Miniprotein binders against a9bab2. Designs and how they scored, part 28

Target 1, 221 residues: a9bab2
Amino acid sequence: MRQRLTVSESKAIFHKEFPFVVPAVYRRLVDELIVELNLLKNQERFVADGVFAIGLTSIFLDFTKGYKPENQKGILLEAICKCTGFSASNLEQIALEAKKLANGLNTNEIKSLITDNNRDEKESTYKLINKNNHYSRIIAIGIYKLVDMQSNGFNKEEATENSYLDLVNNFGYTKERVEKDVNLYKSSLDKIEKALELIEMNIKDEKRRNKERVSRTKPGQ
Short names: E, the ipSAE of ESMFold2; O, the ipSAE of OpenDDE; V2, 0.75 times the mean of E and O plus 0.25 times the DockQ between their complexes.

## First folded at step 14 (miniprotein)

Design e7 (at its last look DockQ between E and O 0.03; V2 from the best seeds 0.00; counts 0 for: pae E 14.0 > 1.5, placed apart)
Fold by OpenDDE base, look of step 14:
Structure e7 (fold): chain B 221 residues (1-221), chain A 120 residues (1-120)
Amino acid sequence: as target 1 above (221 residues)
Amino acid sequence: SDEELYQRAESLKESGQFDQARDIFSRVVQRYPDHAKAWRELGRTLQEMGDYQRAVDSFRQAISMNPEDVDAYKRMAESLRRMGQYWEAIEMYWRALEINPDDEQIYYALERAYILYYLE
């Protein structure tokens, strides 16, 4: 039985796998994911399925907007996954497969894809969409993103902002819980976006000040 | 002196005489509403007494006066957790980590709070 990694152990592995400095604005994301992924990995009823993978990859993508240098993002996700006993490449693949499966389907058709995870079936094809998976906000966001991706497709008309809530009960969760977590996710994204804007403004201001200083020190040719 | 009263309250708190400490800290914060440390210590006293809601309120006051009070955030989070407000506790722990990212104990507390949050 692989000994449960502590958060500290996971962090140590993370630093080994990601030899770069994480900017302060993204540290919370990294640490939060490490904590949550560690927790989930040790849950007996947890399956890293397509919904989870969509959630995780979406969270990572959304919250790393503006991350520089961009080439470190892949390494960062890999490090986060590796230090918590996940595979980033596998999750990305699973996410893609789940997206493909759900592509072009309406909410009712997606309902038909939600199946119970029969743990006992040895040969069970990895189910991309599981009912009664151990709940996490990552899964909640996965549900949200799964539906949101469809709204951008052909059937623009009927996808209300809360269409994802129609699937929540089919997944075995309460609407209130999922909605809370999705709203918190949105709120958090807004906060980070605002923070990034402020940082960019500050950088611009500093650059301007530096240019002004340099211009003042240049002897008038 | 007000300082003597404060010190007495601290001594009382340390000796486990929480009721008396609470009363004195309450007087101190009434007289000096901008005394951040007194609000924090009042919160601590209330927390030990199991009055978590009032503790949270006191810590909130302390934080409003000192936004970098890591201890106040941690204790506020603990109090929130005790009241079953797990998400709010998580947020307060994260606020503490924003100030002090090397506090390993907070990560353990966070894990516990997340567990409790997901069990709800």
Scores: ipSAE 0.178, ipTM 0.581, lowest interface PAE 1.9, mean pLDDT 86
Fold by ESMFold2, look of step 14:
Structure e7 (fold): chain B 221 residues (1-221), chain A 120 residues (1-120)
Amino acid sequence: as target 1 above (221 residues)
Amino acid sequence: SDEELYQRAESLKESGQFDQARDIFSRVVQRYPDHAKAWRELGRTLQEMGDYQRAVDSFRQAISMNPEDVDAYKRMAESLRRMGQYWEAIEMYWRALEINPDDEQIYYALERAYILYYLE
């Protein structure tokens, strides 16, 4: 019987595993991921399969595009995963394998890859794209990203943009729930991108003011 | 004359007599609905009175006639923020910043609006 970690215990482990300051603009992302992953780890039906792994790695990369210093991003993801009982390297490998499996397939062909969830302790074999997994927002984003990756950005018609909804029933979820979570994701991503643009403009203005102040300082002070 | 009424309303606004300034500015924009400055000053007066929705409506009229009026965008954004419409305020601050990219007040206001929006 596995002992449960509380969210507070996961956050304590996170601060130990990530000994750097998280910039304010990213703290909401970090907190929400830790809470979500903690809750999922404690769900008996949950499997960290390929669609989940795609969702998690995509969310992290999308929301941390402007993260500085760049060399801390990998450490940040590792800490988020470790503090909730996941392995970032394992999830990245699972996501890669799921992307390879779905590569070059349209949404209808992806439907044929969706199989029943199987967690056989004796075999310990997980299918990469499973139905009837415990629902999470991360899985919703993974479903969306499977279709988004196939379009290559050149086929952006309105119907193709929402084509991921055609997969939802194959996973055993409702379209309304998945669509809500995907729309919240898109809205949140737009908002953090705008916040980052503001921060960059403030940095440029501060550099200009500091340069002007240095040029005005009195000699010998 | 309507120009004398405008100047009287402006003086009343600066002296803090907002009710009288509002009434006169309202008469000016009713008579001259294309008077961009009168719409902006009506919006400023309403904003001082705490009537943020009518202030927003007035600033929108001023902006429709003078889309480069940075003050109108900034004040509209402040009124929207006061009503808790944080995303709409952010959009107005960005429009003001496109016109005047070095305005330090806009940068501060945007950061505050983003913080409030994400906390919500």
Scores: ipSAE 0.000, ipTM 0.127, lowest interface PAE 14.0, mean pLDDT 79
ESMFold2 (binder alone), look of step 14: mean pLDDT 90; pTM 0.896

## First folded at step 15 (miniprotein)

Design j1 (at its last look DockQ between E and O 0.71; V2 from the best seeds 0.00; counts 0 for: pae E 1.7 > 1.5)
Fold by OpenDDE base, look of step 15:
Structure j1 (fold): chain B 221 residues (1-221), chain A 120 residues (1-120)
Amino acid sequence: as target 1 above (221 residues)
Amino acid sequence: SYQRAESLKESGQFDQAIDKFSRVVQRYPDHAKAWRELGRTLQEMGDYQRAVDSFRQAISMNPEDVDAYKRMAESLRRMGQYWEAIEMYWRALEIAEKGDPELAEQIYRALEEAYRLYYE
């Protein structure tokens, strides 16, 4: 049995794999993902499937929109995955495959893709969309994003803001639980966006003040 | 006096300690340590809601009170408020990581447990 990595061990690996300073505004994201991914890796009923991969990659993408420099984002995701025993490249591929599978499908058609992970069936085919996967907010967000991505392709009229809730029971979860976690996600995203805006404003103000100071110190030629 | 309340707590006289701490914080509402110790005594007695309220006051007076955050999280967890517990553990962790690696590790373990419970 591969010995479960402690959070401290995972963090040590993370710092080795990401030799850059994580800006303060993104530290919480990184820490949360490390803790949660470590937890999930050790759950017997957990499968890193397409829904999970969509959730994780979407969370990372959405919360790192303001991350600078941009070229570190890939390394950051790799470090987070590696330190918790995942492969970023594999998850990105699985997410892409799941997106392709669900592309152009309506909610009812997506329901048909949700299959029980019956361990007994010898079918060698990696199931991208599993029912009764170990629940996490990442899965909840994966469900949300899976449906949200489809609504952008079809006629805007039928995709209600809560269409993802129609799939929740098919995944084996309660609507209340998934909705709570999705709402927490949205709220958290709003908070980080506001924080980033404030940081940008402060930087602009400092630059302005510095320019004004420099202009005042130039003797009148 | 605060010292008498501590002595009462140490002697296991929790009810009397609570009464004394309560008097201290009423008289000195800015006494962060008294709020924390009141919270701790309440927590030990299983009065988690009142403990949380006391820890909240302690934190308002001292935003860097790791112990208050940790104990507030523990109390929230005991009440089944797992998400709120998680948030308080994260706050505790942010502070502990700056100066106490051992405490940080303890908080991480508690945090993981809170996540586990939240997802059950």
Scores: ipSAE 0.693, ipTM 0.850, lowest interface PAE 0.9, mean pLDDT 89
Fold by ESMFold2, look of step 15:
Structure j1 (fold): chain B 221 residues (1-221), chain A 120 residues (1-120)
Amino acid sequence: as target 1 above (221 residues)
Amino acid sequence: SYQRAESLKESGQFDQAIDKFSRVVQRYPDHAKAWRELGRTLQEMGDYQRAVDSFRQAISMNPEDVDAYKRMAESLRRMGQYWEAIEMYWRALEIAEKGDPELAEQIYRALEEAYRLYYE
């Protein structure tokens, strides 16, 4: 029997499944994924297809590049998925299959992979790349990454700039919405680099201030 | 004075309260509470853009003011600027989780609604 979980209930499950410290710089990522995955969980049009799986795994990997200890990253993704009713291993497999299928394809060839999907509870099947899936920013990144995987060889840079927007209507979305969300993604990647630099600076400053406080406090007060 | 502006607001004289709060922040531009209360009063009158501007000033003076972040997010949401509202709700949540779990829960519900509106 399926239940809708509040964010608070999902976070309780998350902390049970991930009993380690999440550094502050990654808390927003974790919490935002939990919120977005909870919203998607029971949407009638939503399927966890290849483009969604590519988007989710890409977002996670890009934002956790510097995560320590490294061996906890898989456990972290697993906990995020589990607490919202998804399977990380299944999504990673679906993403791998979709990447293999799309590898080296141009935009027109990727269009041929897009299939109509009207998920019926009786079908018990999944499709790798589906039209009219329930929209989310995760899907937008999946579309963007699909084009990034294609190889146009000689003219890759020109061919990939805005070429993902040529696919958007084939998925049933608007170019304006997808472009906005992809640009937010790019901006957020820049911000995570800056946030990690600030964390390193704060660690150095805290150690310096602690040394200064110990010296001042011990003699006087 | 600040207290007289608050009294006017509590008595429902919002236009006069806005005038008094505006004069307070003109004289004392670093008065964080006056900026926040100006923003709240502008919200009551439906002037969401000026409310956002006022809350931004309050935040610049007191970056730990959860109420200012939360109310700025609500004004942005009422203006249809859902992603900007989401960003302010996350800032409010970061602060609220440090010491006010009931407020944090309220902000999570506001976040869920803001995301839902963003994707509609």
Scores: ipSAE 0.596, ipTM 0.792, lowest interface PAE 1.7, mean pLDDT 83
ESMFold2 (binder alone), look of step 15: mean pLDDT 89; pTM 0.883

Design j2 (at its last look DockQ between E and O 0.82; V2 from the best seeds 0.72)
Fold by ESMFold2, look of step 15:
Structure j2 (fold): chain B 221 residues (1-221), chain A 109 residues (1-109)
Amino acid sequence: as target 1 above (221 residues)
Amino acid sequence: SPEEKIRELEEAVQRYPDHAKAWRELGRTLQEMGDYQRAVDSFRQAISMNPEDVDAYKRMAESLRRMGQYWEAIEMYWRALEIAEKGDPELAEQIYRALEEAYRLYYEE
């Protein structure tokens, strides 16, 4: 398409494609992805690459782990992608191929893969990184997750932070920028996890109060 | 004068520190004079007393944006949006446009 959508226009399409209620705890995730994906799609040179696809699919999966009903998660991702001009199935395939290429590689081997990918011009329907893409924090998470698959595991949280930063300059980004965006991601994930915990606690407390109320009154027929 | 208005509002919030409207008015006046840091501090006080004050969140975000604190501005716009979507679709639309601009500035940084 030639024409860019406003966020409000994308939201209208989203509600048509996802005609279910999004629970309040997930509404910011959905709205924020729509805003960010619109921003990326409106760039003239943006082409979905491996790190973007890994980033988007990882963000969605991490934030929707507790989403109910479970059978709507795929429809939700499809709606978010479609309303912003992306294809969820295409992005999931790109992410899968990127993970296969990076599987078992250390940071230096991934650096070599990036360098060689820039040299080959044939069959270029897949790239781990497209250097003409403008930066986004979805890409930052993609870099973070790509390297997380390679960690030796003994001190994963610290190693993941340090290891992914070794690749950042190969993508043309600053370590400070990527680290900031990864930390914002971790903070947001912690917030939604705590919100879900509180919701569970309130449901349990209501169940206790309801049992106490029923036990004080005569049971009905 | 705007300087006299600030002095009067400062005295009001010192005497009545729990008065959300006075903090919001102080923040608005400081923002109009370009004192964005003190405006943010005043709006934060107003919000602590009335966490549903969409104008305070929105103006705080604008002040943060003017100081180049784009991610912090984005966070305040999201809080304003949560309130506005409850029943003010025109305001929600304005906030979405502000969010889109704030993200653009954040990525251009």
Scores: ipSAE 0.652, ipTM 0.836, lowest interface PAE 1.3, mean pLDDT 82
Fold by OpenDDE base, look of step 15:
Structure j2 (fold): chain B 221 residues (1-221), chain A 109 residues (1-109)
Amino acid sequence: as target 1 above (221 residues)
Amino acid sequence: SPEEKIRELEEAVQRYPDHAKAWRELGRTLQEMGDYQRAVDSFRQAISMNPEDVDAYKRMAESLRRMGQYWEAIEMYWRALEIAEKGDPELAEQIYRALEEAYRLYYEE
């Protein structure tokens, strides 16, 4: 059994794998993912399935909006995954497969895809959508995003903002718990978006001030 | 007695509401007595006066955890970490362990 990495060890690996400065606004995201992924890796009932992968990749994507330079995002995700014993490329692939599987399906059809992770079933069929997976906010967001992504498809009319809650019991979780975590996610996302807006405004103001200063220092010859 | 100490500290913070140390000590004493709610309130006051009080954040988180307020505890641990990582790696690691436990507890509910 690979010895459980401490958070400090994971962070050390992260810094090795990501030799760039993480902007302050994104440090919380990185730290949270490292802590949570490290925790999940050590849970016996945890499966990095399609729902998880959708959740993780979506969280990362949503919270790294505005991250500059853009070309570092892939490296960042890879570093987060590596330092916690995951593979970003595998998770992205699994997420894509799960999205494809759920594409065009309504909530009832998605229910039929939720299968019990019977440990006894042979290694061969990686189940993309597992019931009773070890719960995390990442899973909650995965469920949310799984349904939200469908609402952008053909049946826009019936997908209410809370349609994902109809699946929650089928996954083996409580609606209250999942809803709480989804709401926390949304709230956190709003906060970071506001923070980014403020940063952009500050940068613009600073640039303006600098231009004004430079213009004043030009002697009127 | 702890009760007498609490009374003295309560009087102190009433007289000197800006005394961050007194609020922290009050919080600590309350926490030790198992009065976690009042401890949290006291630590909150301490933090308001000293936003970089790692100990207050940590103890507040611990108190919140004891009350089953795991999410709030998690948030306070993160605040503690933001400060501790700058100057005390050992403390940061301790807080990380507590944070992980809080996440575990949060996900087991």
Scores: ipSAE 0.728, ipTM 0.873, lowest interface PAE 0.8, mean pLDDT 89
ESMFold2 (binder alone), look of step 15: mean pLDDT 87; pTM 0.863

Design j3 (at its last look DockQ between E and O 0.56; V2 from the best seeds 0.59)
Fold by OpenDDE base, look of step 15:
Structure j3 (fold): chain B 221 residues (1-221), chain A 109 residues (1-109)
Amino acid sequence: as target 1 above (221 residues)
Amino acid sequence: SPEEKIRELEEAVQRYPDHAKAWRELGRTLQEMGDYQRAVDSFRQAISMNPEDVDAYKRMAESLRRMGQYWEAIEMYWRALEIAWEGDPELSEQIYRALEEAYRLYYEE
């Protein structure tokens, strides 16, 4: 049994794999993902499937929209995954495969893709969409994003903002729990967006003040 | 008695509302007695006066967990961890484990 990584071990690996300074606004995201991924890695009923991968990659993408420099995002995700015993490249691939599988499908058709991970079935085929996976907010977001991504392709009229809730029971979860976590996700995103806006405003103000200062120091001819 | 100590501490915080230590001690005593709600309130006051009080965050989180407020507990454990993470590996690990447990409980509800 791979010994559960301590927080210190995970952090040490993370810093080794990400030799850059994480901006303060993104530190919480990184820390939360590290904690949650470590937690999940140690759950017997956890499968890093397509829904999980969609959730994780989407969370990362959504919360890092303002991250600069852009070229560090990939390294950051890799470091987060590596320090928790995951592979970013593998998860990205699995997420892509799951997205492809669900592409163009309506909610009812997606229901048919949800299958029990019967451990006894010899078919080593990694199921992209598992029922009764160990629950996490990442899975909840994965379910949400799986449906949300499809609604962009179908007539906007039928995809209600809560269409993802129709799948929740098929995944083996309660609507209340998933909805709660999705709402928390949305709320958290809003907070980060607001924080980023404030940061940008502060930078602009500082630049303005600096320009004004420089203009004042020019000796009047 | 714990009850007498609470009374003394309550009087102290009334007289000196900015006394962070008194609020923390009140919170701890209340927590030990199982009055988690009042403990949380006391720790909140302590934190307002000392925003880097790791112990207050941790104990507040523990109290919240005992009340079944797992999400709020998670948030307080995170605050504790954010403060402790680089400075005290042992404390950080303890908080980390408690945080993981809080997540577990949150996901089992």
Scores: ipSAE 0.571, ipTM 0.810, lowest interface PAE 1.2, mean pLDDT 87
Fold by ESMFold2, look of step 15:
Structure j3 (fold): chain B 221 residues (1-221), chain A 109 residues (1-109)
Amino acid sequence: as target 1 above (221 residues)
Amino acid sequence: SPEEKIRELEEAVQRYPDHAKAWRELGRTLQEMGDYQRAVDSFRQAISMNPEDVDAYKRMAESLRRMGQYWEAIEMYWRALEIAWEGDPELSEQIYRALEEAYRLYYEE
């Protein structure tokens, strides 16, 4: 057997672990996460740390808000993680721990939490938020969400936008790269929201037409 | 010969600007010559007229990748997959392999 799964092999495992139909509007989300997670698992500098975990869980929750039935969302995330060699429960726990560590902190205080992942440290708590992790757009969203989750001191959208960019160089990335990926994320989220609104309208229109057909088939007409 | 073929195809699309196959052939010929930007522009025209042309999306993605526009290539590969999802599992496997490579390049940039 191979040491590294292909995307097709991971998708086979996914369908075994998630034996339900994934609606078409969510197929790209699922497949894209599988592709990216397979790639990241084999990167030497990749660490599934708190920022990555915040990014992954946030992306999943944001894009699946309309997913029905609701009780399948946890199973869906579990299947995506398992088929790529990750643990959903472990990532959710790591995300929670990183959120607690950063809770109530401004961006300058968050900078003090960012540690070199190859440094010799006495305590493991600083390893939740690492400098120079292998870049991905999941990490970009993790950085964005880390500051956005602490935005109770920023009442305006402009403050949130500026604040996460101030951290990017501390993580070892370029502002231009992270800003591009955050903007792509926002655009993709808007597109799926609009797609879901259209699907809902079509369902209502079909129910109205079926109601009209049933009423027209009554006796005497 | 490729330069002559390009001139002929350019005249064809000037005279018949809504001819999807002429734009597609122009894009293919430009791609073979390494003129990836003009190949992308030509494939975009072909796609505007035939939005279910899986090969045009795939070739556009290949040209974008060669230009270092990795995210744009990723988007075109996903559009090709959306069209081909139920009809061609061999093509889908090829596109997944191309996507993995495009993400790798995107993140290493």
Scores: ipSAE 0.620, ipTM 0.803, lowest interface PAE 1.3, mean pLDDT 84
ESMFold2 (binder alone), look of step 15: mean pLDDT 86; pTM 0.849

Design j4 (at its last look DockQ between E and O 0.88; V2 from the best seeds 0.74)
Fold by OpenDDE base, look of step 15:
Parts: sequence; structure tokens; C-alpha cells
Structure j4 (fold): chain B 221 residues (1-221), chain A 120 residues (1-120)
Amino acid sequence: as target 1 above (221 residues)
Amino acid sequence: SDEELYQRAESLKESGQFDQARDIFSRVVQRYPDHAKAWRELGRTLQEMGDYQRAVDSFRQAISMNPEDVDAYKRMAESLRRMGQYWEAIEMYWRAYEINPDDEQIYRALEEAYRLYYEE
């Protein structure tokens, strides 16, 4: 049994795998994912399935929209996954497969894809969408994103902002719980976006001030 | 002197006389509402007494006066956890983390808080 990594051990691995400075605004994201992924990895009923993968990759993508340099984002995700015993490439692949499976399906059709994780079924087919997976906000966001991605293909009119809630019970969770975590996610995302906007404004202002200073120091002809 | 009262309250708290300590700390914070340490110690006393709601309120006051009080955040988080408010506890631990990101105790507390939150 691979010894459970402590958060400190995972962080040490992370720093080895990501030899760059994480900007302050993204440190919480990184550490939060490390904590949660470490926790989940050690849960007996946890399966890193398609919904989980969609959730994780979406969280990472959404919260790193402003990350510079952009070429480090892939390495960052890899480092987060490696230090917690996951494979970023595998999760991205699984997420893609789950998205493909759900592509073009309505909510009712997606319901039919949700299958019980019967451990006893020797069937080698990796279940991309599992019922009663160990709950996490990552799963909640995965459910949300799974449905949100489908709404782009169907007539925008019918996909209500809360259509994902119709699937929640089929996954084995309560609507209230999933909705809470999704709302917290949205709120957190909004906060980061606002913070990034403020940072950008400050940078622009500083650049302007510097230009003004330089212009003033030019000796008058 | 007010300092003597504070010291007396500390001594009482340390000796496990929480009721008396609470009463004195309460007087101190009433007289000196900006006394961050007194609010924190009141919170600690209340926490030991199992009055978690009042502890949280006291820690909130301490934090308002000293936003970098890592201990107050941790204790507030613990009190919230004791009340079953796991998400709020998680948020307080993250606030503590933002101040002191190298504190391993915060990470352990976060893991436990997340565990409890996801087991509900």
C-alpha cells in the first residue's frame, strides 16, 4: 500500500516538479488542490472518473485564466497531479472521453450514463460516470461543467443555469449540497477575476506613472 | 489596575477557572473594546467552556482588530468545526494559511475539516 503522502510531502514533490514561482494569487488554488487531492486519493470509495476529471481540469482552467506565463500552466497541473499521486495526462484524457460521451446528449440521456460503481462487475470497461463516488466539490463542479458544456450545443433557450441540479440525485447526492459547492465555486471564481482585474489596473497605473515621470525628467528644450 | 485584572484573568484561565476568567475578560473588553488580545483570550476561555458561538464572536472581534492573528483564525475555525460549521471552519483555516502558508498544523486541520465536510 503506497504510504499516504502528507500535505507537506506532496508540497515538497510539487516544488520539485514545478521549479517556478507560483504567483501569490494562485497559491491558494494550488494548495487547496493539493489538500483535496491528497484527501481524495486516500478515500476507499473514490474513483477518479470522468466527472471528477472534468471537475478538476475545469477548476484548474477557470482559476488559471490569468496565469502568466501561459506555458507553465500545463507543468503546473502536472505537478499538482504528480505530487498527489494522479496523472494529469490521464485525467485530461478521461475528461475528454467523458465529454465526448456526453456530447450532444440531453439531461435525460446523460442520466442513463450514470452507472453504479459495482465493484463486483469484472467488466474491464472503465466507467466514466459513476454513481455514489466519494463526494467532493470537484465532483460537484464536474457535474455542473458536464451539463454546462452540453448547453453550448443545444438551443441555449432550454438550458437553465440550474439544469445540472436535475442530475444530482442520479449521482447519489443532494441538490442542496451540490448547489452550495457550485455556488461557492462561482463566487470564488468571481473573486479571483476581480482580483486579477485590480492587479492589471495597478500595473497599468504604474506604467502610466512611470511614463509620466520619464517625460518630466526630459530636460526641456 | 486593568493590567492586573487581565493578569488575574489569565491566571484563572490557566488554572481552569474559566467562569471567573470569562467574567474578567468580559469586563476588560467592555472597558477596552479595542483590546485585541483580551478578545482573543476571552474567545479562548469561551472555547474551553464549550461556548463556541460566543468564542467565535470574540475571535471575530480579535481578528477585526488584528487581521493577522493566525491563532485567532485557527481557534475560530476549531470552534466552528465544533459547531458543525465545517465550511466556515475551512475558510478560517485558509485565512490562517494566507498569513502563514508554512504552518503544517493548518494543513492538517484543513485536511480534517475537508474530510468532515465531505462526509456530511
Scores: ipSAE 0.746, ipTM 0.870, lowest interface PAE 0.7, mean pLDDT 89
Fold by ESMFold2, look of step 15:
Structure j4 (fold): chain B 221 residues (1-221), chain A 120 residues (1-120)
Amino acid sequence: as target 1 above (221 residues)
Amino acid sequence: SDEELYQRAESLKESGQFDQARDIFSRVVQRYPDHAKAWRELGRTLQEMGDYQRAVDSFRQAISMNPEDVDAYKRMAESLRRMGQYWEAIEMYWRAYEINPDDEQIYRALEEAYRLYYEE
């Protein structure tokens, strides 16, 4: 049995584990992950496997690539995981193992890695890539990223867009559901990238204005 | 006057006479299309009547004029949720969150909306 925490209780733990200001542009990422991870932790059918771990770590890295200061990113992921009952270091290790297992494989070879969860109730073994895990948008991105790791050469993005859908039914999900969630992810990523571009433009404009003021006024040293 | 008409519609809504309140609020927004509060109250009235699509349309008008109206976002989200448009509801709850972060009611609504989204 897993202990159920409310989102508010998880946020209290998060603030203790992350005693820094979260920049406004990242606040939704943090709180959305807390909501989603809380829901998953309470699901009996959920297993934090390699696909989930790839999804979570990929989402975090993609959305935080502009995060300053850089040394807080690891602490941020640790806090998000801990406040929802997960271990960031364990998930990062599992994601690495799953990536190594799938690296360079084509779609048919990846299909061969997908195994039924809990096939043997008497002898449960850890499996990195499970069929019929409890669905989440995090797993949808994990599936998407598995295909992105294929060495297809010159047009990976176009192949990724098509090829991950071929795996969806093998995982036990519907193509419509996974495609919707991948598209929502891409849209969300576009929004934060544009927000970060505007922030950077404003910083450059302020530096230019300050440089002009200093060059017009004698230095006070 | 428009203020008297608006206040009468509010009184009718509070007394549960939603069809009459809807008709009066509709007249107010037709004559004063920039009346953000009247759009919001029309949306609330339609929501009580179970007319969720028209409620959403009314809340959208209120939001276009007052983008800081947390109640309009939350109620638009509830109407979207009742129509089974769960992701759209989630997005409106996040807009309410941006205005009032750490509001426990918004977090409870988000948790329920995500649960419905995944249990579909």
Scores: ipSAE 0.633, ipTM 0.817, lowest interface PAE 1.4, mean pLDDT 85
ESMFold2 (binder alone), look of step 15: mean pLDDT 88; pTM 0.870

